# Designs tried in a protein design chat: VHH binders against GTPase activating protein homolog 4 (mgp4). Part 15

Target 1, 192 residues: GTPase activating protein homolog 4 (mgp4), of Dictyostelium discoideum (Social amoeba) (q54qf4r322to513)
Amino acid sequence: IPIEEIMFKQKSKFPNLDIPYILVLLVNLIKKLDNGMGMKTEGIFRIPGHTSEVNALKKLINEQGEYQFPPDLYSIHPIASLLKLWLREMPQPLIPNYVYDKSLECQSIEEFIVFFKFLPASNQKIITYLAGFLNELVQPDNVVTSKMNLDNVAMVFAPSFLRCDSQDMILANVDREKTLVKLIIEGYLKLS
Short names: E, the ipSAE of ESMFold2; O, the ipSAE of OpenDDE; V2, 0.75 times the mean of E and O plus 0.25 times the DockQ between their complexes.

## First folded at step 5 (VHH; framework vhh_8cml_1)

Design k2 (from p41 with A33E; at its last look DockQ between E and O 0.01; V2 from the best seeds 0.00; counts 0 for: pae E 20.0 > 2, placed apart)
Fold by OpenDDE, look of step 5:
Structure k2 (fold): chain B 192 residues (1-192), chain A 122 residues (1-122)
Amino acid sequence: as target 1 above (192 residues)
Amino acid sequence: EVQLVESGGGLVQPGGSLRLSCAASGFTFSDYEMGWFRQAPGQEREFVALISWSGGSTDYSDSAKGRFTISRDNAKNTVYLQMNSLKPEDTGVYFCAASRDYYTEGDLYDYWGQGTQVTVSS
């Protein structure tokens, strides 16, 4: 199922959004938490939220829709976990499986840009948005307290960008996936 | 071949302590988050603790907080779980797991051990 299907369904509720609303919602929640210090949380996106909290948050989002959530309702970790979960549970990964191998051949942001332009428009928009958020996350002012540097964030988010279909190649491709995600995060300004 | 081998389980009285170990091989240990899970008879597997690949971040289940401590030695490719003040409710098979991206919902982990039995009983 392509991302376009998700976007098509979303148009009835959010006609002016060009990326999934859930992504925007979760990112904004993260940015608003702890008086805007949510991105500075130690171990953000590594330390998982408890399953019960994640499920409660998911339910709340589904029920309240466009309503704003109080920032003190949940800690950062359940929200962060839900973001990763959503990315991993999409019908297809941000980097579609049919171009998985090709994506890993990119050795620079310039090469990735060439590759990137051939992706579906919805994928491009989501990747650009996410990359921008992650770039902000790995800035020194955040990393000093979160301890989530570019390498760590790339490692954590690689499965959110890519899915290796070959069991035999999973381990072999770990570093290549991380490297690719690092390029994307660092070079996100060149994606738009 | 990837292997996770747990050890250190056994029978202990309430209030007692155990230290579990999980020896990893067949993958780059320092690139993975490590976690402990447990499963009591007739119950679902549940999260207990996790530690980041660098050891800089840890988290625990509510039940484990204040009693359990997770640690790792990357030079030895081993993750540990120090369990203090054990309760009968802590009885179960304890599993270590490895993941690039930890999430407590479901079995979204790359590798699992076979488990070690922990029994807390008077």
Scores: ipSAE 0.022, ipTM 0.473, lowest interface PAE 3.8, mean pLDDT 88
Fold by ESMFold2, look of step 5:
Structure k2 (fold): chain B 192 residues (1-192), chain A 122 residues (1-122)
Amino acid sequence: as target 1 above (192 residues)
Amino acid sequence: EVQLVESGGGLVQPGGSLRLSCAASGFTFSDYEMGWFRQAPGQEREFVALISWSGGSTDYSDSAKGRFTISRDNAKNTVYLQMNSLKPEDTGVYFCAASRDYYTEGDLYDYWGQGTQVTVSS
């Protein structure tokens, strides 16, 4: 369902959230797990969670009236996989298709902001939230253990921000998509 | 055994007032954020108000803001909802809830009371 519908449906349960609650839940789980060391997990967001564990976590989130997750289900890789999967499965990408080509031409965050400010408010807030989280993820005190630097994180998250609508351009655009996501992560403070 | 017991519901005229109480036992009350939710017939449960563990921060739904006040007394393990200027659309079952997950609302509350009926009609 579209982001606007998600925000409408969650308002009674989460009236103070201006982004989908699932994003906040998953990010907080990543930060909390392993005694607060989840963001230092080697290969986080690169090593996929087992599909059985990802599916079990999806079912638990969809069916629980209150979230008392079993300790043995709490693993970083399924949670990280679910975050990326949720973003990829949205009906429309965070950076909408009408700015896709223009976005790939950006050489600075200032050029991106030219059209970012006209995106729906929900998209702006989600992009800003994720960029802030990813900026924290790539700080040196996390990277020394996780081995996930800015380049690595931008590469694996590009499909979560953008969708190429041209089959012929998918491979040609991979590096350009990575470059844009790096600009967004590095410049996230200018988005808000 | 964890218990949340609501009281203070009843029948009131439009424009009237009610004060709901929720007595807590079986857990460290001062560690928990507390909330009030309500459910009208045929509707999903909806958020009404919440109060932080210390009482220092509160928040309200749009429909409650300006009319309802949440408060807590950690010495008595009790949370309150003062409801003023009641309207027929406030009719429903009111639930007290407790949570320790500081980034979660609604379905993520750890404990729930049984509810108390509030009916606003002339």
Scores: ipSAE 0.000, ipTM 0.085, lowest interface PAE 20.0, mean pLDDT 79
ESMFold2 (binder alone), look of step 5: mean pLDDT 84; pTM 0.840

Design k3 (at its last look DockQ between E and O 0.62; V2 from the best seeds 0.00; counts 0 for: pae E 13.1 > 2)
Fold by OpenDDE, look of step 5:
Structure k3 (fold): chain B 192 residues (1-192), chain A 123 residues (1-123)
Amino acid sequence: as target 1 above (192 residues)
Amino acid sequence: EVQLVESGGGLVQPGGSLRLSCAASGFTFSDYEMGWFRQAPGQEREFVALISWSGGSTDYSDSAKGRFTISRDNAKNTVYLQMNSLKPEDTGVYFCAASRDYYTESGDLYDYWGQGTQVTVSS
């Protein structure tokens, strides 16, 4: 499992961390930026950061041993873009392809929980962490200014959770993927 | 059926301008990020520009910056690429593409593709 390899490599630097450090770092940056108002940014995760800024950030993260990023160096959008990029560039999606169809059969959080327990432990931990973050993101106090409601967030993050490997089914599954991600985000407390 | 149809390509002299259009159908256009790619003869397809769902944010390749402008009209389900100060190096087939997610310079992450339109810059 690709995620297991990531975690194995990470143990040398972060022996007590049970999710990828990069995910924690990026989420924390988002939460702390703009005096703690980063999650209120209009169009967060929908407005892309410039590729040059994202690449610079990626390079900086990869080259530095200790991650100390002054808040004034980066805006929300490059960081948000990098988070999504990282999720999409993983060798395997959070919901593995071998259970893609099965995942879409879940029509409730209760059904998803049953499904969820059969996923690899690392996947469960990452999904739970991410779902918690996204749940916070879609709270009314954030949405009023960010305009990124549950539906929007689920839409833009669906590709980060799932990868449809059938070209013919991509369009047909868009709404189902979104629905599933909405269930995950709303029901994240039941995952832990 | 999902369709992306490019138009506006042609032959132009160096320093000239072209405006490409991509008409989309068969999906909710406003939910997708739109991008332009190009492929020169014997070369791999490369990223040119992208625009967010609302049109409020854009990004460009280094080669395109300052010369190309991507825009969209969601009411018309169309994305555009205004190309100014064209160079011979800009010659190639230009493709529009749609994605549910932004920030991808890799064509592998786009969901839908057009057939492409030929752009030739030559004296």
Scores: ipSAE 0.039, ipTM 0.464, lowest interface PAE 3.6, mean pLDDT 88
Fold by ESMFold2, look of step 5:
Structure k3 (fold): chain B 192 residues (1-192), chain A 123 residues (1-123)
Amino acid sequence: as target 1 above (192 residues)
Amino acid sequence: EVQLVESGGGLVQPGGSLRLSCAASGFTFSDYEMGWFRQAPGQEREFVALISWSGGSTDYSDSAKGRFTISRDNAKNTVYLQMNSLKPEDTGVYFCAASRDYYTESGDLYDYWGQGTQVTVSS
């Protein structure tokens, strides 16, 4: 469903939350799992969760809404997989297709901000939230154990931020998409 | 140029075995989850098996469980599907597919597809 419809549906339960609750839920679960060491999990966001566990988690969240998961019942990988999957399945990507080509031309966070400030407010808030989370994820005290540095994280999250409509261009744009996501993660403080 | 090239299909009798191979080129194979899908005549393409980028995780459709084994050799850029105890219902075109970021049964989330290899299980 569109971001705006999600925000309308959640308003009665979360009137002060300006991003979709599922994102906050999944990020908080990642941070809480493994006795607070979830972000240090080796291969986080690269090692996939089992499909059956991802689907079971998705079903539980969709049916119960405000479910709080016991942190010791699920491994980190299905939760990480669901975060990426949820973003990729949105009707429009976080960086909408009408600015896809312009976004790939950016050589700095300042160039990205030129059009970022004209995106829908929900998109701006979600991008800022995720950029902050991913910046924390790639800090050295996490990377030493997770083995997921900035380059790795930008690569695996690029499809969650952008959507290439042309199958011919997917490989041609991979490095440019990664570069843009690296700029966003490194420059996240300037997004606010 | 990205290529996924399936081979090893053919005609077998019920109860027989085939081993499908999918040779990959034009991308970093070890970064991709790989899947096998099949399409029977008059049917939609359906999930058969998938394997994580490292080979550490596998998953199967209900009809494939216990009879089929997916594996990969990252040094040879190849994914395999060992098919045992074949049934006429297994007849179809088998496709190899690659996903950069998703371990998934959903074909819509796969970035690259092969052209397919025919498997026919005669009655």
Scores: ipSAE 0.000, ipTM 0.228, lowest interface PAE 13.1, mean pLDDT 83
ESMFold2 (binder alone), look of step 5: mean pLDDT 89; pTM 0.897

## First folded at step 7 (VHH; framework vhh_8cml_1)

Design r1 (from p41 with T104L; at its last look DockQ between E and O 0.43; V2 from the best seeds 0.00; counts 0 for: pae E 10.9 > 2)
Fold by OpenDDE, look of step 7:
Structure r1 (fold): chain B 192 residues (1-192), chain A 122 residues (1-122)
Amino acid sequence: as target 1 above (192 residues)
Amino acid sequence: EVQLVESGGGLVQPGGSLRLSCAASGFTFSDYAMGWFRQAPGQEREFVALISWSGGSTDYSDSAKGRFTISRDNAKNTVYLQMNSLKPEDTGVYFCAASRDYYLEGDLYDYWGQGTQVTVSS
């Protein structure tokens, strides 16, 4: 479902929310689970949830009007998996393909901001929100137990930000994508 | 160029053992989860085992549990599959695969080897 359609539909329920509610919901669940220690989970966003659990969670979210998820109902990995899945299943990547090559040439967040500001408003908001969350995730107090440092998180989330449409360039661009995502995560405060 | 080269396959009798190896090159091995898949004649490719980038986590198919062990040596850029108590139904081409993420689904893996034949027969 396109971001615009998602935003249009949720206006009736969340008129003041300028990003997809599901994103906020999943991020908040991660932050609240395990008595606020969810972001410290080892291998978070790399270890998948069981498919059945992810699907069950997805179904629950889709069926419920008000999302009340007790912290003990689901583990971190299904929720984390669903977040990545949602990002990757969007019709368009957060960083649109028409700026893919340009984005990979960025060597600083300042260079990225030059064309970032011209992206659709929804893309800008989601990228900024997600980058902020990921920045928090890669703080030392989380990384010491999660083992998901900036490099690891950038590697894992690169496909959630970018999609290479050239099969021949996929390998060549892996490190470049990672580098860009690192810049975005570290420099997220400059995006807004 | 990314390469995954499987080895260790062959013919073995039921109840026998094999140890498969997959040598990786062309990418940062330690950044990837590694998996083993297999494809029997006329069947779809199926998941066998998966190991996380650090080796701290492993998963197995139901058929592999208790019999197969996946391991990795990041210093050697190699992932292994120790297969014990082999059965005729284990016959197939075994593939090594690499993924930036930890997936049970094969279609999400980034790189694949050419496979090595494992035949279990009396």
Scores: ipSAE 0.029, ipTM 0.421, lowest interface PAE 3.6, mean pLDDT 89
Fold by ESMFold2, look of step 7:
Structure r1 (fold): chain B 192 residues (1-192), chain A 122 residues (1-122)
Amino acid sequence: as target 1 above (192 residues)
Amino acid sequence: EVQLVESGGGLVQPGGSLRLSCAASGFTFSDYAMGWFRQAPGQEREFVALISWSGGSTDYSDSAKGRFTISRDNAKNTVYLQMNSLKPEDTGVYFCAASRDYYLEGDLYDYWGQGTQVTVSS
């Protein structure tokens, strides 16, 4: 489902929310779990959730919509895995394919903003929201325990922001995709 | 040039064992999760096993659990699949795949090997 259709369908239940509710739900669960220490979880976003738990969560969303999950019954890793999976399953990536090559040439957040401002409003808001969350995630007091620094987080989130449509170029572009996501996370205040 | 090269396939009798290897080159192997998939003739490619970057986390399909073991040696840039108690239903081409993340679905993997044939027959 395109982002615009998601936002249209959710408007009756969440009229004041400018981004897909599932993103807010999953981010808030991550922050709330483990007595508010979820972002300090070692290997968050890199250690996988168990496949059965991720599939169960995915099935709940598909069958019952964006549903309030019982947070005491879920661990961080399946929730983190589902956040990345949801972003990868969108029909279009957050950074649309038509700006993919241009985005990989960016050396600063200012260069990224040149085309970012012309993306659909929903894409802009989602990217800004995620960048803010990821910036908080990589703060030193979280990283000392999680072991997930900016470089690590950018690496594992690159597939959630971008999609390379050329199989031979996927590995060649890994470092450039990582560099772009690092710029976005570090420069998120300039996105809004 | 990026390569994933599978080896160790062959013909075995039911109940036998095989050890598959996948040698990786052209990328930072220790930054990638690795998976094994298989495809029987006329069927869709299906998930078999996956292993995280460090080897600390693994998962298996229902058909593989308890019989197959995925492992990796990051010093040798190699991932392995030890297959025990093989059944005719395990017959197919086995593919190694690499992903920057830990995914079950094949279309979410960044790179694929050419495959190695495994045939379980009397």
Scores: ipSAE 0.000, ipTM 0.344, lowest interface PAE 10.9, mean pLDDT 81
ESMFold2 (binder alone), look of step 7: mean pLDDT 84; pTM 0.839

Design r2 (from p41 with Y102W; at its last look DockQ between E and O 0.14; V2 from the best seeds 0.00; counts 0 for: pae E 10.8 > 2, placed apart)
Fold by ESMFold2, look of step 7:
Structure r2 (fold): chain B 192 residues (1-192), chain A 122 residues (1-122)
Amino acid sequence: as target 1 above (192 residues)
Amino acid sequence: EVQLVESGGGLVQPGGSLRLSCAASGFTFSDYAMGWFRQAPGQEREFVALISWSGGSTDYSDSAKGRFTISRDNAKNTVYLQMNSLKPEDTGVYFCAASRDWYTEGDLYDYWGQGTQVTVSS
């Protein structure tokens, strides 16, 4: 469902939260799992969670309205997979299709900000939140163990930020999408 | 020169056990995920087990789950496959392989060993 509808429905329980609660929940779980070492997990966001576990978590969140996870579903890879999946399944990408080509032309975060500040407020807040989390994820003290540096993280998260509508351009744009996401992660402080 | 050298194969009775080893040289072992594949006569090479760079994560084929255990020792540049409860269907040549990324598809692996024969027969 659209971001605006999600934010409308959650307002009664979370009136002061300006991004979807599911994003906060999943990020917090990642940070707390493995005795606080979740962000140091080798291959986090690159190694997929088992499909059955991801689907079970998705059902608990989307269809049953429950945010309590059973202890045997508390593992990092399914949670990380669900975070990416949730973002990819939104009807519109975080960076909307109407600015897709323009966004790929950016050579700096300042160029991205030119159109970013005219995106819907919800998109801006989610992009900023994720960029901050991903910036923390790629800090050296996490990368030494996780082996997920900025380049790797940008590559696996590009589909969560933007979506190529042209089948014949998907491969041609992979590196450009990665480069844009790197700019956003590196420059996230300038987004807020 | 990159080398992956398997050892530990042989002839085993059904229900028996074998431990395969794969010694690696010529590359930075701890930067690679390691996998075991097997090939029966007349069949395509199939995925058996995979272990992450540090050994923190593993994956197994359906036929290997619960019977086989993959492990690695980065100080010795060696990956292992402990094979228990062996069945005649496990017969084949077992290959170790190295990949920069997490793959179960053999075509995506960068380096391959020569293989070691495992035969499970009465």
Scores: ipSAE 0.005, ipTM 0.300, lowest interface PAE 10.8, mean pLDDT 84
Fold by OpenDDE, look of step 7:
Structure r2 (fold): chain B 192 residues (1-192), chain A 122 residues (1-122)
Amino acid sequence: as target 1 above (192 residues)
Amino acid sequence: EVQLVESGGGLVQPGGSLRLSCAASGFTFSDYAMGWFRQAPGQEREFVALISWSGGSTDYSDSAKGRFTISRDNAKNTVYLQMNSLKPEDTGVYFCAASRDWYTEGDLYDYWGQGTQVTVSS
């Protein structure tokens, strides 16, 4: 579902929310689970949730009008998996393909901001929100236990930000994509 | 060039064992989770096992649990699948795959091997 359609539909329930509610919900669940220790989970976002659990969670979210998830209902990995799944299932990547090559040329967050400001408003908001969350995730107090440092998180989330259209360039662009995502995560405060 | 090369397949009797290997090259092996899949004749490719980038976490299909063990040696850029107590229904082409990230067992993996044939028959 396009971001615009998502935002249009949720306006009735969340008139003041300027990003997709599902994103906020999943991020908050991750933060609250395990008595607030969810972001410290070893291998978070790299260890997949079981497909059945992810699907069950997805179904639950889709069927409920108000999302109430008890902390003990699901473990971190299904929720984390669903977040990545949602990002990947969007019709367009957060960083649109028309700026893909340009984005990979960026050597600093300042260079990225030059064209970032011209992205659709929804893209800007989601990228900023997600980058902020990921920045928090890669803080030392989380990384010491999760083992998911900035490099690892950037590697994992690069496909959530970018989509390479050329099969021949996928390998060549892996490190470049990672580098860009690292810049975005580290420099998220400069995006807004 | 990225390569995943499976080996160790062959013909084995029911109850027998095989150890598959997958040698990886062309990418940073330790940055990727590794998985094994299999495809029986006329069937869809199915998940068998996966191992995290560090080797600290593993998961298996229901059919593989208790019989198969996935492991990896990052120094050798190799992932293994020890298959014990093999059954005829385990027959198929076994594929090694690599992924930077997972969200479900059905993820689109970044790289795939060509596969190795495993045949379990009396």
Scores: ipSAE 0.023, ipTM 0.414, lowest interface PAE 4.0, mean pLDDT 88
ESMFold2 (binder alone), look of step 7: mean pLDDT 84; pTM 0.842

Design r3 (from p41 with E105R; at its last look DockQ between E and O 0.02; V2 from the best seeds 0.00; counts 0 for: pae E 11.3 > 2, placed apart)
Fold by OpenDDE, look of step 7:
Structure r3 (fold): chain B 192 residues (1-192), chain A 122 residues (1-122)
Amino acid sequence: as target 1 above (192 residues)
Amino acid sequence: EVQLVESGGGLVQPGGSLRLSCAASGFTFSDYAMGWFRQAPGQEREFVALISWSGGSTDYSDSAKGRFTISRDNAKNTVYLQMNSLKPEDTGVYFCAASRDYYTRGDLYDYWGQGTQVTVSS
């Protein structure tokens, strides 16, 4: 579902929310679970949730309007997996393909911002929100237990930000994509 | 083998300047934040400065702010510490350290150098 359509439908339920509710919901669940220690979960976003649990969660979210997820029913990994899945299943990547090559050439967040500001508003908002969340995730207090440092998180989330259209270049671009995501996560405050 | 080799230390008069270098090898330098620490005789090792993997973010101890500048060249696998307006209390062994953590003033770094002596004295 295109972001614009999501946002359009969402207006009736969440008129003041300028990013997809599902993103906010999943992020907040991660933050709240385990008595606020969810972000400290070892291998978060690296360890996959069971497919059945992820699918069940997806179904639940799609069927229910306002979600009150009982924290004891779902573990972090299915929620984390669903977040990545949602990002990857969008019709277009957060960083549009038409700026893919340019994005990979960025050596600084400042260079990225040059064209970032010209992306669709929804893309900008989602990227900024996600980058902020990931920035929090990679703080030392979380990493000490989660073992998911900036490099690991960037690697895991690169496919959630970008999509390489060239099969021949996928492997070659892995490190470049990771580097870009690292810049985005690190420099998220400069995005807004 | 992972190595961090500090250089540039020495004896300098108060008000003088030194530029420390730390050459890294044996690991992917650009994946690590780099930090400088120092240890004075009889004192605990203390944080001096850190720089993120990209160099886009830096942080300094209160004593270092305004006088020290940390920088890095990822192409050379080197981190630097420009120290200006040195004071006697800056005397100590300066250590280079590497961490995969995003941003930390703590001393839980993954790799450490052997240190280089900096002595500020008249």
Scores: ipSAE 0.219, ipTM 0.647, lowest interface PAE 2.2, mean pLDDT 90
Fold by ESMFold2, look of step 7:
Structure r3 (fold): chain B 192 residues (1-192), chain A 122 residues (1-122)
Amino acid sequence: as target 1 above (192 residues)
Amino acid sequence: EVQLVESGGGLVQPGGSLRLSCAASGFTFSDYAMGWFRQAPGQEREFVALISWSGGSTDYSDSAKGRFTISRDNAKNTVYLQMNSLKPEDTGVYFCAASRDYYTRGDLYDYWGQGTQVTVSS
């Protein structure tokens, strides 16, 4: 469903939250699991969660609105996979298709902000929230153990931010999508 | 359990053709980009070809372009590499690989097969 509809439906239960609760839940779980060492997990966001576990989590959220999961699904790789999947499966990507080509032309965060400030408020807040989380994820203290540096994280998160509609261009645009996501992660303080 | 199983390797004469297959199980195949890599003895594993999850986009190494064709059949959970005009330099172990969330010529793939031997000699 659209982000605006998600925010409308969650208002009664989470009246002061300005981004989808599922994002906050998943990010907080990643930070707190394994005695607070979730972001240090080797291959986080690169190693997929088991398909059956990711599908079970997705079903609980989509069909029952359930945010209390069975204990065996509270592990890093299924949760990390679900975060990326949830973003990827939205009806519209976080960076909408109408700015896709222009966003790939950006060489600095300042150039991205020209388009970013015209996005729906929810998109802006979600992008800013994720960029802050990903900036923390790629700090050297985490990377030494996770082996997921800025370049790796930008690569695996690009499909969660952008959606190439031209099937002929998907592979040609990979490096440019990665570069844009790197700019967003490193420049996240300028987004707010 | 995720499995990628390559087949179709063998001995072939220079100028000949082979078709490699990689059968996938344990994941939703149509969500994954698929790649082929090869490794000759004493060499680093090198990129050969990559195909997007739908099959609508492909990428090839310089040595493969024009001679090899990657394709996929999502109904059969299989990716193929048609190799034509084979040369002795194509000799090596060929691996298939799968990646759900990103496309790369590098080694950041989620799953790897065990490989199939291709030998091109007289």
Scores: ipSAE 0.000, ipTM 0.339, lowest interface PAE 11.3, mean pLDDT 83
ESMFold2 (binder alone), look of step 7: mean pLDDT 84; pTM 0.851

